# VH-VL binders against Uncharacterized protein ycf23 (ycf23): the designs that were tried, part 6

Target 1, 265 residues: Uncharacterized protein ycf23 (ycf23), of Porphyra purpurea (Red seaweed) (Ulva purpurea) (p51373)
Amino acid sequence: MTISSKISSDFDKQSALKVITGLNNFNIPQIKQMALASEIAKVTYLDIVADTDIIKEVESVSKIPICVSAVKSKELLKCQKTGVNILEIGNYDCFYEQGRLFHSEEIKLISKETRNLLPHATLCVTLPHILKIEEQVKLASDLQRIGIDMIQTEGKSTSISKTDHLSGMIQKSASTFSSTYTVSSKIRLPIISASGISSLTSPIAFLYGASGIGIGSNIRRLQDIGSMVIYIYEVQAAISSNHNIQQNINHSIQSSKISHQLIPY

## First folded at step 1 (VH-VL)

Design n8 (framework fv_necitumumab)
Fold by ESMFold2-Fast, scan of step 1:
Structure n8 (fold): chain C 265 residues (1-265), chain A 120 residues (1-120), chain B 107 residues (1-107)
Amino acid sequence: as target 1 above (265 residues)
Amino acid sequence: QVQLQESGPGLVKPSQTLSLTCTVSGGSISSGDYFWSWIRQPPGKGLEWIGYIYYSGITDYNPSLKSRVTMSVDTSKNQFSLKVNSVTAADTAVYYCARDTYPEFGMDVWGQGTLVTVSS
Amino acid sequence: EIVMTQSPATLSLSPGERATLSCRASQSVSNYLAWYQQKPGQAPRLLIYDAFNRATGIPARFSGSGSGTDFTLTISSLEPEDFAVYYCQQYGNSPYTFGGGTKAEIK
């Protein structure tokens, strides 16, 4: 496992947060707003489309580490040549909207080729939500064998325009959490939970074994940098609260163990 | 315009190895956008997928044939090849090479096909 | 392996009529399904990929629909050149598999 030193600390602390602009998002003004908001909030890294011009635009407004996402090895290779060494195969949501799905054999082929072309890059691969849980575990195991450094789990997408976004968000994240829990129990790779992640649901991802979370659609729908920054802060506060709660639980467990040991005869 | 052309012997004896080559012209085989496939069709019957290869050498084979099939790619000649070991009369078929379009996956360019007869 | 079943085996129709061809998968292939046309002595020609996307140069009278296990190829008004054998093919799972074909012939 060789995660880039630029982001590894937050993964080790189980507090990694990435902002996802989208694999098919070429809207430079919006991407720059998201990059600026990410810079202000000091997120772990940005996950952007694999495009060398957009990399330059992001670098002009942010020092946050850049990850590029694509489904073609040559697009990742082209971006890596500009100095970006955090690469992702995925995020598949835009292709689902186009009626295009990804299955295990195709993902393994892309992953093998990408690792072969880029032996030292940090590689993340998204597990498709369309795969049964056992298939996701098998794919993750195969990806670990290929030498992939991180896994991203995703939630079941909904293409219906919804008025009740809260219940839809909970439903979407439930799929992500099931995958995260099951994969984390079988695989040693760090897991990023994405899709359906919000300040409401982000603490649960870490309880289910994630080392990081990704936020995408909930920030992309916001109109201005200030709103984006506030949203990111809310997610970060939720992550911090989760760590404080976990530390309190660990302390309570340790205190109980000490009390048990010290109980007078 | 990309074109594919199969070449190889039209007659192979039982138990021998069938060797076919597909030559790609009008485009590069060293493209991340495409996989390269072999498909066969016995006379009067349907199509059977044999396998594909990516220019890096990554392959996937039909399990029913995997123990007998090997594909290879020669990027310097812009060719990919198929070998089928231990042939029998059941391997008599028209053999097609085809380009698999990625990410859309569908075989959009086909060779004309070459008939291979397995007979003594 | 996933078994692809096409029906009917033969369609006898006149030019100008609508043709509807069915393809069923033994298990879900999502929308990883292609349709091909093959004329005697020729290689197959890609018509439809990803269940409903028309390949480049394919006339608008050809359309695909369906997802999961049940798929349909429709030719809205048959032209003389459309009388051929049609194959469906799944590429959702390896090995890729083809249906047995449907022959469209002149009545």
Scores: ipSAE 0.006, ipTM 0.418, lowest interface PAE 14.6, mean pLDDT 84

Design n9 (framework fv_necitumumab)
Fold by ESMFold2-Fast, scan of step 1:
Structure n9 (fold): chain C 265 residues (1-265), chain A 121 residues (1-121), chain B 107 residues (1-107)
Amino acid sequence: as target 1 above (265 residues)
Amino acid sequence: QVQLQESGPGLVKPSQTLSLTCTVSGGSVSSGDYYWSWIRQPPGKGLEWIGYIHYSGSTDYNPSLKSRVTMSVDTSKNQFSLKVNSVTAADTAVYYCARSYDEGLWYFDLWGQGTLVTVSS
Amino acid sequence: EIVMTQSPATLSLSPGERATLSCRASQDVSSYLAWYQQKPGQAPRLLIYDVSNRATGIPARFSGSGSGTDFTLTISSLEPEDFAVYYCQQRSEYPYTFGGGTKAEIK
């Protein structure tokens, strides 16, 4: 399966935004609120638990494209039959809390199995933050060879720096940004930066090579649809600012190259 | 000490439904780490994987049998079951239930003793 | 579907001899290959998974090797209890398929 035109367009514009309800979240009322907020704000897609009943509930309130997340190929296969847009192997945080770790060989096995079961599906794979950056790069390269369509980087939640609020927000995203930058320099696949991403840090993710961003915990902690919509709008505004900044940087770089080429030696 | 035991009729008439049950003892069919399969072996022939079920109700079947096969799980009885519709002589086989650890590791590390099912009038 | 071909169909040897059993896949199965032993009237028993890893309780005389499409199960010195049928299995692609088996019998 190819990516839908809406998703492709948002990635091409470096403006892709997904809302993550959570791999272990089965709270249908909350998921429906997040889906409705996402529909109102016109986010790029939703990332929900791989559960066919929850997919049906989300489709009842939203037309936003759906990504499902799981760590088992058969759960993804079951959901693919409902016509979801993206299948993701990832969102490991709930398993880390249980003492369950995912290493490169296991992720490659799951990814190879999922691709074999679903030759044409659009597949995303999350790189575990527990891996050293060099291991994440090698895993991303191996996943590219397997035929994975996109990569998600994650970060470890860190204590807030006592320097200031902005420094603390950046610190929480540091692992994700480092991974995104290093991986983006080595592979051609689109990268989604998640974990620790907020309205304050969203522009930085794109500067470090992301094609899209994911937001989860900051929305899941909100109590009502209105608050969720406002927060999403803040993130979208930050993304728009980033797009304009990136265009200006690219123009400056291109101008420099032209100047160098025009000087004979 | 986890054991699997097949049960069901040893003789089924052509065109009828073959129904088998596997009882899990010394462990739980509700473990999320395991998938439960049926594998058959016609007399004097090799092994054929039929399908699997996870305690959540998730199933997948061999495409050659998919239109005739249904699996179910009963967590209260610690059992999972197989139904094969519209049987013919070709369905005569020893039927094994088996356990596989995690979907990324599809090797069958625990097997029942097997039960012979003969399709004959 | 991936077809698994085992050879020879029958292997006649004496206790103490080395047994070499072959398994060939119709397409690349990487390292997603297992071996099973089946004795008359019994269920198959997992011997080796991921080409070369012995399952719990399996004696060191059993070893596996190979990659891609060509795999070998070796029994370094046959014991009386080793005379059985051996099956290879791939898990690289759905549906999961088994070889036709190699019967190791006493000469």
Scores: ipSAE 0.000, ipTM 0.402, lowest interface PAE 16.0, mean pLDDT 82

Design p1 (framework fv_spartalizumab)
Fold by ESMFold2-Fast, scan of step 1:
Structure p1 (fold): chain C 265 residues (1-265), chain A 119 residues (1-119), chain B 113 residues (1-113)
Amino acid sequence: as target 1 above (265 residues)
Amino acid sequence: EVQLVQSGAEVKKPGESLRISCKGSGYSFTSYWMHWVRQATGQGLEWMGNIYPGDSDTNFDEKFKNRVTITADKSTSTAYMELSSLRSEDTAVYYCARDYLGEYYFDYWGQGTTVTVSS
Amino acid sequence: EIVLTQSPATLSLSPGERATLSCKSSQSVLYSSNNKNYLTWYQQKPGQAPRLLIYWASTRESGVPSRFSGSGSGTDFTFTISSLEAEDAATYYCQQYYSTPYTFGQGTKVEIK
């Protein structure tokens, strides 16, 4: 795989977990708390704003691999020059708040430009939730042809929900799961499911074809490192439960085959 | 420092062909669209076409498509515009301009190439 | 193709005066999905290539003085120089990048008396 060796093992095991600080988050104290919590919990990687000073701040408290997110190739290039080689074009939620939408042709142009500038970097691209599912599949196929290494799916998450917390979470994740399932059936690239993902919903993401999950707003709302670590542990436990279920199924299949063997006497 | 440097002034006769170069420096040449825009004396600006040097994808204004060819040489970071079957109406200053990161507005322009077509 | 019409053709003002330039599009250049106007303003001084001043109808390019501003939406756009300086004598062009072929207005010449 073309994915960075620093994170590829967790993707191969379908157990990758990234913590997302946010493309528009420049709150250094909060970012450092999230980075330290991620270091304690041993997450796969961090996804932070593409800012060279923030990279240095994160590196001061954490050894966890860093991914930077931006929508401009020049910002990604600037960060890559500091030694960061995991890059993402995406996390469009903050731009939707500004009235800025991203469509397939624009994303392809940015992706093509970034790949040409950085032929060996690990590149992830987010598929916009504003695209119809057929358009997301077409875009993912085009991105694979460009040489993108992984895809992130997103849910509809930008409106303040007037529904209860649980209903909003399920609605958000349903969009992400639908995209993940459909794209995974057509594309061979690893998929990260990001919007609406929690300990409750993370097993479903893997069932629908994800190789990893991203968590952001549920951690950003927490006020202290201890609470963040506990939340991450809950998500990791849910991921481990999915692995244990698969092992139990495999064991049951093997046991069934053995029991049907003919015993010669 | 981003620079677009164009070839020198040309004097042509009707029926001849024109070839203008535009050399980019200070940026990743293959990652930005290069556009060609002309301006006849005392007239406004007229978009002719563009090229993405990374894969040589081109687009043209319909009025030029039968006469204009746009190419790019990655090894020299140079784009070329060829215009055939020249007429006196093709007398103009020709500019190359780069696209800003796929946004289709032009942040850097060449200095211009003056072309005179006369008999 | 989209036709851009600029007015006035020529504007003659003294230093310190406010210059207001109009650009009207034959069809909307507002993309409803992203709520962005695909309209740009350039300054061209005699013997020079055009210089980008404003993009997305109202966003000022880096390094461009604050006296230059753009406004409007859809089909009607305005470019304003709040306090004209001698160095602002130039022809100003609007451009749409909503659809190919990309088109320019015919220009407004700003002269200093």
Scores: ipSAE 0.000, ipTM 0.402, lowest interface PAE 15.3, mean pLDDT 83

Design p10 (framework fv_spartalizumab)
Fold by ESMFold2-Fast, scan of step 1:
Order: C-alpha cells, then sequence, then structure tokens
Structure p10 (fold): chain C 265 residues (1-265), chain A 122 residues (1-122), chain B 113 residues (1-113)
C-alpha cells in the first residue's frame, strides 16, 4: 500500500486519529475551529470537504495533513492540484438522508476513475453501510485490486426498528465495528473506523481490526476550541489505554506459560 | 455456497406437535436472523416468527405466540421451529429464510430453505 | 396489521411484452427518518421457495436480471418486467418490513402464452 509518509507512522502503530469536518460542511468558522483544535492536539490528519478555498482557510490555522472527501473524481482532482495528496471517496451519510444511494458498482467506477486520474495519490474509499456485510467484503476486495490504499467503514446512524415489535432485531454491536471486524478479516488494507466513534468506543474499533479512527459528529457539536481540544485528548488517552491493556494481557499470558512450565500438571 | 437445508416432510394428526429443522451453511450462522414463513394450501405466505441465533432473541406473530417455539443451536448452525396443538389448517409448506441486519437495515429474505411439507389430517 | 393488496390476480402475456404488477399498502411504508420504503418483491415458481428480487421498493438484489425493476412510494408500489422471458412465469409477492407482523400480498400470477 502507498499511504502518505505524512500519516503512515500512526497507521503503522494502529493509533491513527482523524477529525472529520464533513463532506457537506462549508461552515468556514466551524471548520477553522476544528482545524485549530486538531493542530493543538496533534491529530494524525483532517478530513474536510473537497473545496480549494476551504483548504486554504484550514492551512491558515493548521499544519496538520489534509485529506479531502468527495464523491466525484473531478472534485478530488481539483483539490489534488493545490498540493493535497490524501483523498477520500466517501462519507455518504448526508446523501442517504437526501435519498441518494451508493452501491458497489458505482463506488468501483468512481474509484477506478479516481485512481486512473491520480495514480500516486493516497486514496481512501468508504464502504457504504447500506450494503450487506458480504457485499462490503466483496467491494473491499475489489477496491484492493483497483489499488486503493485504505478503507473506511461506515456506521448506521438511524435505527432500523420502526416499532417496539422489532426492537430485538438489531445486534448490540455498533454496525461500524461489525463491518470493521468482518472486512479486516478478509483484506490487508488499513481500515479507518468512522461514524459513532467517541472516547468511550475508540478502543473497541482497534480491537476489531482498525488501524485508525475518525471522529466527526461528537466534536462538531462542541461550541468552542477548548472543549474540542479536551475531547480529542480524551480520545487519544483512550487509544493509549487500549495499547497498554494489550501489552499487559500479553505479558500476563507469557507469565502464565512460564509458571505452567515450571510446575506442570 | 450459502444454503439452508430443512428436515423432511411430516404427516401429523390433530393435537400432535411438529418440529422442523433448518441447517445453515456457507455463512456465519450467528450473524443473521432466521425467519419462519409458512404457505398454507391455496394461500399466500404467512410470517410466523424469527430468532437471532447469536443472542437467542425471538419475535412471533401473535397468532402463533402460544403454540410456536423457535430455538437455535449455534454448535450445529441449526434453527428449529416447534408448533403445538396442530389443526388441519396448519397443513402447509414451512420455510426458513435468513435476513441480514448488521448494516443497520434488513435487505429482505435473501436465502430460503427448500421447504418442509406438513400434512395434518385425522 | 398492515394489509398488502396485489393486482391483477393473474397476468397472461407473450414473450417480449412488458408486465406491470401493483401492490397497495393499507398504511404508508415510507419511514420518514431514513426516507426508505420497506417493501420487498419475491418471485416464486411452483414447488420452489420464494426468491428475493427487489428490496427497499426499488433496489435490485445482486444477480437479478436488469429487466426486473420496482418503483413507488408510500402506499402504491409497482413491479415491472420490461421484456418477459419464458423463465419469468411465476407468482410474484410483495412484502412489507415496516411493522410486525411481517406481511405479504396475496400474489400476482404471471403466465406466458
Amino acid sequence: as target 1 above (265 residues)
Amino acid sequence: EVQLVQSGAEVKKPGESLRISCKGSGYTFTHYWMHWVRQATGQGLEWMGNIYPGEGDTNFDEKFKNRVTITADKSTSTAYMELSSLRSEDTAVYYCARDEIYTGYSFGFDYWGQGTTVTVSS
Amino acid sequence: EIVLTQSPATLSLSPGERATLSCKSSQSLLYSEDNKNYLTWYQQKPGQAPRLLIYWASTRESGVPSRFSGSGSGTDFTFTISSLEAEDAATYYCQQYYSDPITFGQGTKVEIK
């Protein structure tokens, strides 16, 4: 895979964190606040709308690497010409709310077109949550063959239960985590888990196979830079705690093996 | 690849109980809901209930609530439907069908068993 | 419970002709929060289990030929076969997933002359 050197270290450590302003968010004051908070907290990168003017505004307050998100290859190409080389096809939630659906064939077509136009750019593609799990796995495999560098898994924002009669039909696990686990078992690309990610759920994403996480709505709801910075710190602390727990578990297992070897039954 | 295989035809007398099995293969059994649907002679499709094998959660149509029991055995990837106090109007073909919900939406019943013919007569 | 009414009961057409089937719901199947119509279409041939063709009123299931399509919203839905093939002779059922209990229409039988 050819992940940009600007962000690859955090992905290799399974600790990547991006802040998502939203692919349909054109609120410059809010985007600049999120960018400045991200600069203060030293997140891995920012994921913003594919707009050249907004890129300039973000660059005025932040040195954090920029990723732009769009659903049209031409918009990504335009942004790449300004020097941005981390691109994403995805973040479809706003379109679903408008009745616009993205299916596997369309995503593959956009991905092929974008890779052809930009052979060396770091390219991430979001798997639509509206696809069945087995279709998401097949799409991820096809995207890997196209030469996509990373995959983003997406969560379901609206409950599928229309009445209390069907309340038991949804698995308790977040759909994003279920998708991340299943896809990670079948492909070798780094996976970003996004949608519904918070300080409480961040460790779970990494346990389910993610190399990074994206936070969006939970930071966008905050009113000031200080609150945003504190929230990002909480997420970073949760990620660090997860790594420490994994280390402790591994050492405990090693200690148990040694003990058993010395006094075997 | 994905298959749902049901147990064989049954002939029963009124008042007896029925037990049908549905064995799933080619997918992760605990990640899909399993529904039971019947088709009475000369009639359309009628939903009876479902089970989520991973957790054991069940739902039923009120018409069957006091007669139907749905269970699942994760170790054998098999769902079971039991119907008690059989009547002649229970004569039907009984189907199992799976439904995927992990993406937050049901996409309909994408795979069905071959059906089990049940005749109830005295 | 939600009642689905299909029409016509039987449709007899020649190969190459267009088949149009109707399904009418007693209640709206449009969920306002996600703007989805929870209506599904199945094909059933004699002695066989039903086969999923269309879900969310208009989304075609993987592997289903492009001649099959669905449309409609709320209470009125249409299933279309743009050019009938001999293999399309079957009974077609609509189903709602909006509310328990899950219910099906009575079916439309498509016969090839």
Scores: ipSAE 0.000, ipTM 0.420, lowest interface PAE 16.3, mean pLDDT 81

Design p11 (framework fv_spartalizumab)
Fold by ESMFold2-Fast, scan of step 1:
Structure p11 (fold): chain C 265 residues (1-265), chain A 119 residues (1-119), chain B 113 residues (1-113)
Amino acid sequence: as target 1 above (265 residues)
Amino acid sequence: EVQLVQSGAEVKKPGESLRISCKGSGYTFTSYAMHWVRQATGQGLEWMGNINAGEGNTNFDEKFKNRVTITADKSTSTAYMELSSLRSEDTAVYYCARYFDEPGYFDYWGQGTTVTVSS
Amino acid sequence: EIVLTQSPATLSLSPGERATLSCKSSQSVLYSSTYKNYLTWYQQKPGQAPRLLIYDASTRESGVPSRFSGSGSGTDFTFTISSLEAEDAATYYCQQYLTTPYTFGQGTKVEIK
């Protein structure tokens, strides 16, 4: 199946941006503020907890496409019945804090169950950061075979603070970037880089092969809608700069290839 | 269709050990925790412990004084609860129940296993 | 451990009447990171296993009739049956999953006259 027409254009342009409210976040006032900021900034989509009441609350303040995240196929099915057709298996951070780990076989089984129950939904699956890079590549390959539409990479930390130097921000995103680059080189599915993503690190994610990025903790820590909008604008500006750089690189590669073909050697 | 099927009734003497099975079907066994809850005749529900069927992590209520062991066999989708050094106070109906961490609830229960401990 | 206290012990009502059950916790079951109350309600009929009705204090499980509802936050919770049916005669238990050991209230028995 293919990515939902509601979000596919931004993925095709390698400029997709989602705002993540959190798989374990049930703070409705905060979620609504994040949804309003996302609506103002025109982000690609929202990623919220798989809860039918929260879906209705978000829909009351925003027209931005909704993705719901869960680790149970039945919760995703329940949300899909309300009209949401972008679904994610993941985000695992809250479960790691509780001592609950997710490994390849379990993720594949949940993914098979979800695809069988929902043949036409857009499905994203998060690759656990606890897996070795080679295991993440194998899992991504298996998920592609199952019919998953996109992959999300995660890092060991989602809490990059304003005081972090660029090198510190890169270090926090290192596992996400390593996974994105390696998986992107082996798999044809679009990749969303999440965890440790900010305006400073967004260009790096796209250079490493991402089609989209997810931002969560950097928005959730902000106090008001205006600050959230400004931050999203900064991220979008960084994405646009990266797109221009990528275009220039692609043009240079094509020019070099043509020039070599013109020399009769 | 999700089902949890438990082993049959047991009659035991004090000091013996008990082993009850709970076989899951109709779902991905390793994606859910399996909990054990007991109920003495005419009394309320008492949580005993659980196992994460995928990872094998277990938790127990301390009142069982290290007498309880919970295991899971992924190949047969079956969870087991063993209770050693049985006492007459262990006479109860024992239930297995499927549980997921978020949201936290018991959505499917086994039919119950009646256990009588008497001399 | 968290102690859950249910009241009343028994409710005897006629069909069509409203049933209101209380569950009080010895400490808050509101989890600050998720802003959810980690409290569930179960129905148990004689000789049967418990049946999930409400989770996260107020969310109704799929297939559960709309006459059943839950409310409350922190330490004080209420379970309501808006219009009793004969088949609602059962014992109702609240349960918390904020901390181990997971604990249940002692139950409220609902009898239909």
Scores: ipSAE 0.000, ipTM 0.398, lowest interface PAE 18.1, mean pLDDT 82

Design p2 (framework fv_spartalizumab)
Fold by ESMFold2-Fast, scan of step 1:
Structure p2 (fold): chain C 265 residues (1-265), chain A 122 residues (1-122), chain B 113 residues (1-113)
Amino acid sequence: as target 1 above (265 residues)
Amino acid sequence: EVQLVQSGAEVKKPGESLRISCKGSGYTFTSYYMHWVRQATGQGLEWMGNINPSGGSTNFDEKFKNRVTITADKSTSTAYMELSSLRSEDTAVYYCARELDYFGSTYAMDYWGQGTTVTVSS
Amino acid sequence: EIVLTQSPATLSLSPGERATLSCKSSQSLLDSSNNKNYLTWYQQKPGQAPRLLIYWASTRESGVPSRFSGSGSGTDFTFTISSLEAEDAATYYCQQYYDTPLTFGQGTKVEIK
């Protein structure tokens, strides 16, 4: 039982979906709307800022499992004491906006500290996009040895100006999938792909070896619960369609092995 | 860019109270402890206390516990330090400082305000 | 309260020389669970706020020149400037964050002749 029993089934089925409210989001009304939409859509879990008051607010409107995200062990420990058992070291986007970069040694140190403080918690760690793909693989291997339970990949151009362009958005998506594929081929830990995820791109994440996906900015920009629910449903439908298509392809392949096409002339 | 901007210099009489502000920008205010450190003329650095802006929890050096109050306003990204019953020996430069980002649970201080000069004289 | 004692009080050296500063703690600053020493070094120039140089006793802060280094473990720590430059004239403070209250050493003033 490496991963919490509350969420492990969806990871085993390669269909896990989390909604990310954001490491720097303290907007309680918005977080509650996202929690309610997540409850209606029955997502796998909700990923929120590591704040004990916000945990209570979310618990008041939703039974969806809660994951808290932070970059400090003390914040994660404080939240775990309230009963939250799914913890993440990650969501570096707000720090990147501040010009702050995270490298392998810092990530390993906080991961080791957190695991030592919380031997039995489910712990996810995000691999920084600023690392070369080979360094991301090395970091993931080190994290596996530390006892981390799952990995999150992110995809973003190393150039901020290019990331803001349409070409940058396409490159960001491709980067996330390349990272997910390479890490998945080398590491046995479940992988969450959480950058550039939409109904169009979510099936590709699973094809590249993800066990789960995260949706954040696309939900946070919506104005009402109904719109959020519809968006989540579209993502879930895309995931289900991908599994159905793969099943149909496998059936067709199997069928074609025993049938013959005759050309009458 | 990360910046901490403090309120201006103060001149006070013994027995009065002091309130200094420290406005953070360029980072997520609630994710970092804020420390208050003072330095008397010709002397070293002296830690006064800190606050977790997220929950409002505070720690103090015992010598200031009966006179110091540290608060934070999340909506304005501003921390405040109040010191009551001022004495001439409270004459110092007062700094706010953010805790270090890179390793977990550290109380090392990576960014500092410009300092607020406080003179207490009769 | 943890007491940090710095020595010497003042160093007067020429450009290009090596500066070695000592910081001694009244108790161990080593956390056995992560094998880290909770000690920092700051530089303070006249009229300025302190600047973080070294944390975890030996990790150099981003943007800090390679001539600055820290070493030591437990109770005995050393800060070194391998080749002094004119702009290194400042007071250097060690600080522990192993326990509250956080405490600083009294400082070592480095003067360039």
Scores: ipSAE 0.000, ipTM 0.427, lowest interface PAE 12.5, mean pLDDT 83

Design p3 (framework fv_spartalizumab)
Fold by ESMFold2-Fast, scan of step 1:
Structure p3 (fold): chain C 265 residues (1-265), chain A 118 residues (1-118), chain B 113 residues (1-113)
Amino acid sequence: as target 1 above (265 residues)
Amino acid sequence: EVQLVQSGAEVKKPGESLRISCKGSGYTFTDYWMHWVRQATGQGLEWMGNIYPGDSDTNFDEKFKNRVTITADKSTSTAYMELSSLRSEDTAVYYCTRGDWEYLFDYWGQGTTVTVSS
Amino acid sequence: EIVLTQSPATLSLSPGERATLSCKSSQSVLYSDNNKNYLTWYQQKPGQAPRLLIYYASTRESGVPSRFSGSGSGTDFTFTISSLEAEDAATYYCQQYYSYPYTFGQGTKVEIK
């Protein structure tokens, strides 16, 4: 139940930021641009497809810690043998499109198998949005018992038009944050909020109990490394601003308590 | 196959509340948005709000936000729209309609005629 | 909110004639990421619920006759009936689903002489 020392500091500070290239993204030039932008901006880690050639390409342009995502323990094991020790079971959206659903029991079995094969790897597991909120909470609790190190919440995606619409994108973000809040109130594991996240919405994830956020589509749509770096800086600035506000609130509460203690009677 | 059936006509006095039901059949109720649209006599269509029954997520036109409540019961595949503090201007035909990404309002209920008068 | 303006208010034509209806949006309903216009057209006959004819500004709904078509992009949209039939007498509404609140135009009434 400990996350890799390479990324743990940012999680402890509730400021972790990962850049997501995508579980089904094999576009090496684009992945390398995103990796280089991430290196320049000093993000916490990269989340890429579980492919050993792509790992090598990313390592050629970036020293940022690498996380690989897959839904099969054997694919994660192959990548771990190259030295990658941060692994994710998740990113189910591409499989939902194919009619392939992942329910609690199957996710627990994959997680148990992966933990047994890789007892020292940092494991993240995505909670399926297709589960009722109470089922997501129960799954998260079960995953904690299995020894999973962190949880990722995903937004509800009913159709492409919900994501394409501005209102649909906002709704996906709100759904992710609601799940984050509910799950974070029930488990001890760090939570990554990784759907509908933008520079405008990133502070909300931390307010709702996340220890980190993931950004994907908003970076993948940008034309060049410079634009990607600027966008990441905007997200980081929003995170820092949120922490400064939280610190001021905490300080005000503490000041109030001290004031009351100094009143004699 | 797909059918939306609404509750019957209502006659109300100003200040009362309205509750209309819309029962869906022939499709997976939780996979589609349910919208509420009204039309005053001789006027155009006016969108009021929607609900996604799968997670009870709702959106409203701000004109109605303090008076309208939209809910859904998954077990009966029925959506409800409640409008409070009725005014004569609320006299209209109220429709429920199914929406999703490829076909925004592809199926409509038969409409519920609401008359608000003293 | 996005305001849709339809013109003309009423259009009276004979069977076989072309009907051209306009819908103008106060802001663009083109979503740049997918290059789709979030605009629909509905047909409504007296005493009936509206019927979806066209979505994404130009895509015809299944079962809708080929004489109905839509065109335009951004803020300027056109709905055309290439050869008017008696059954086409109705009010036609455009609607945007680009952002909440969803809004409709005021309608164009098509009458057949």
Scores: ipSAE 0.000, ipTM 0.380, lowest interface PAE 19.8, mean pLDDT 82

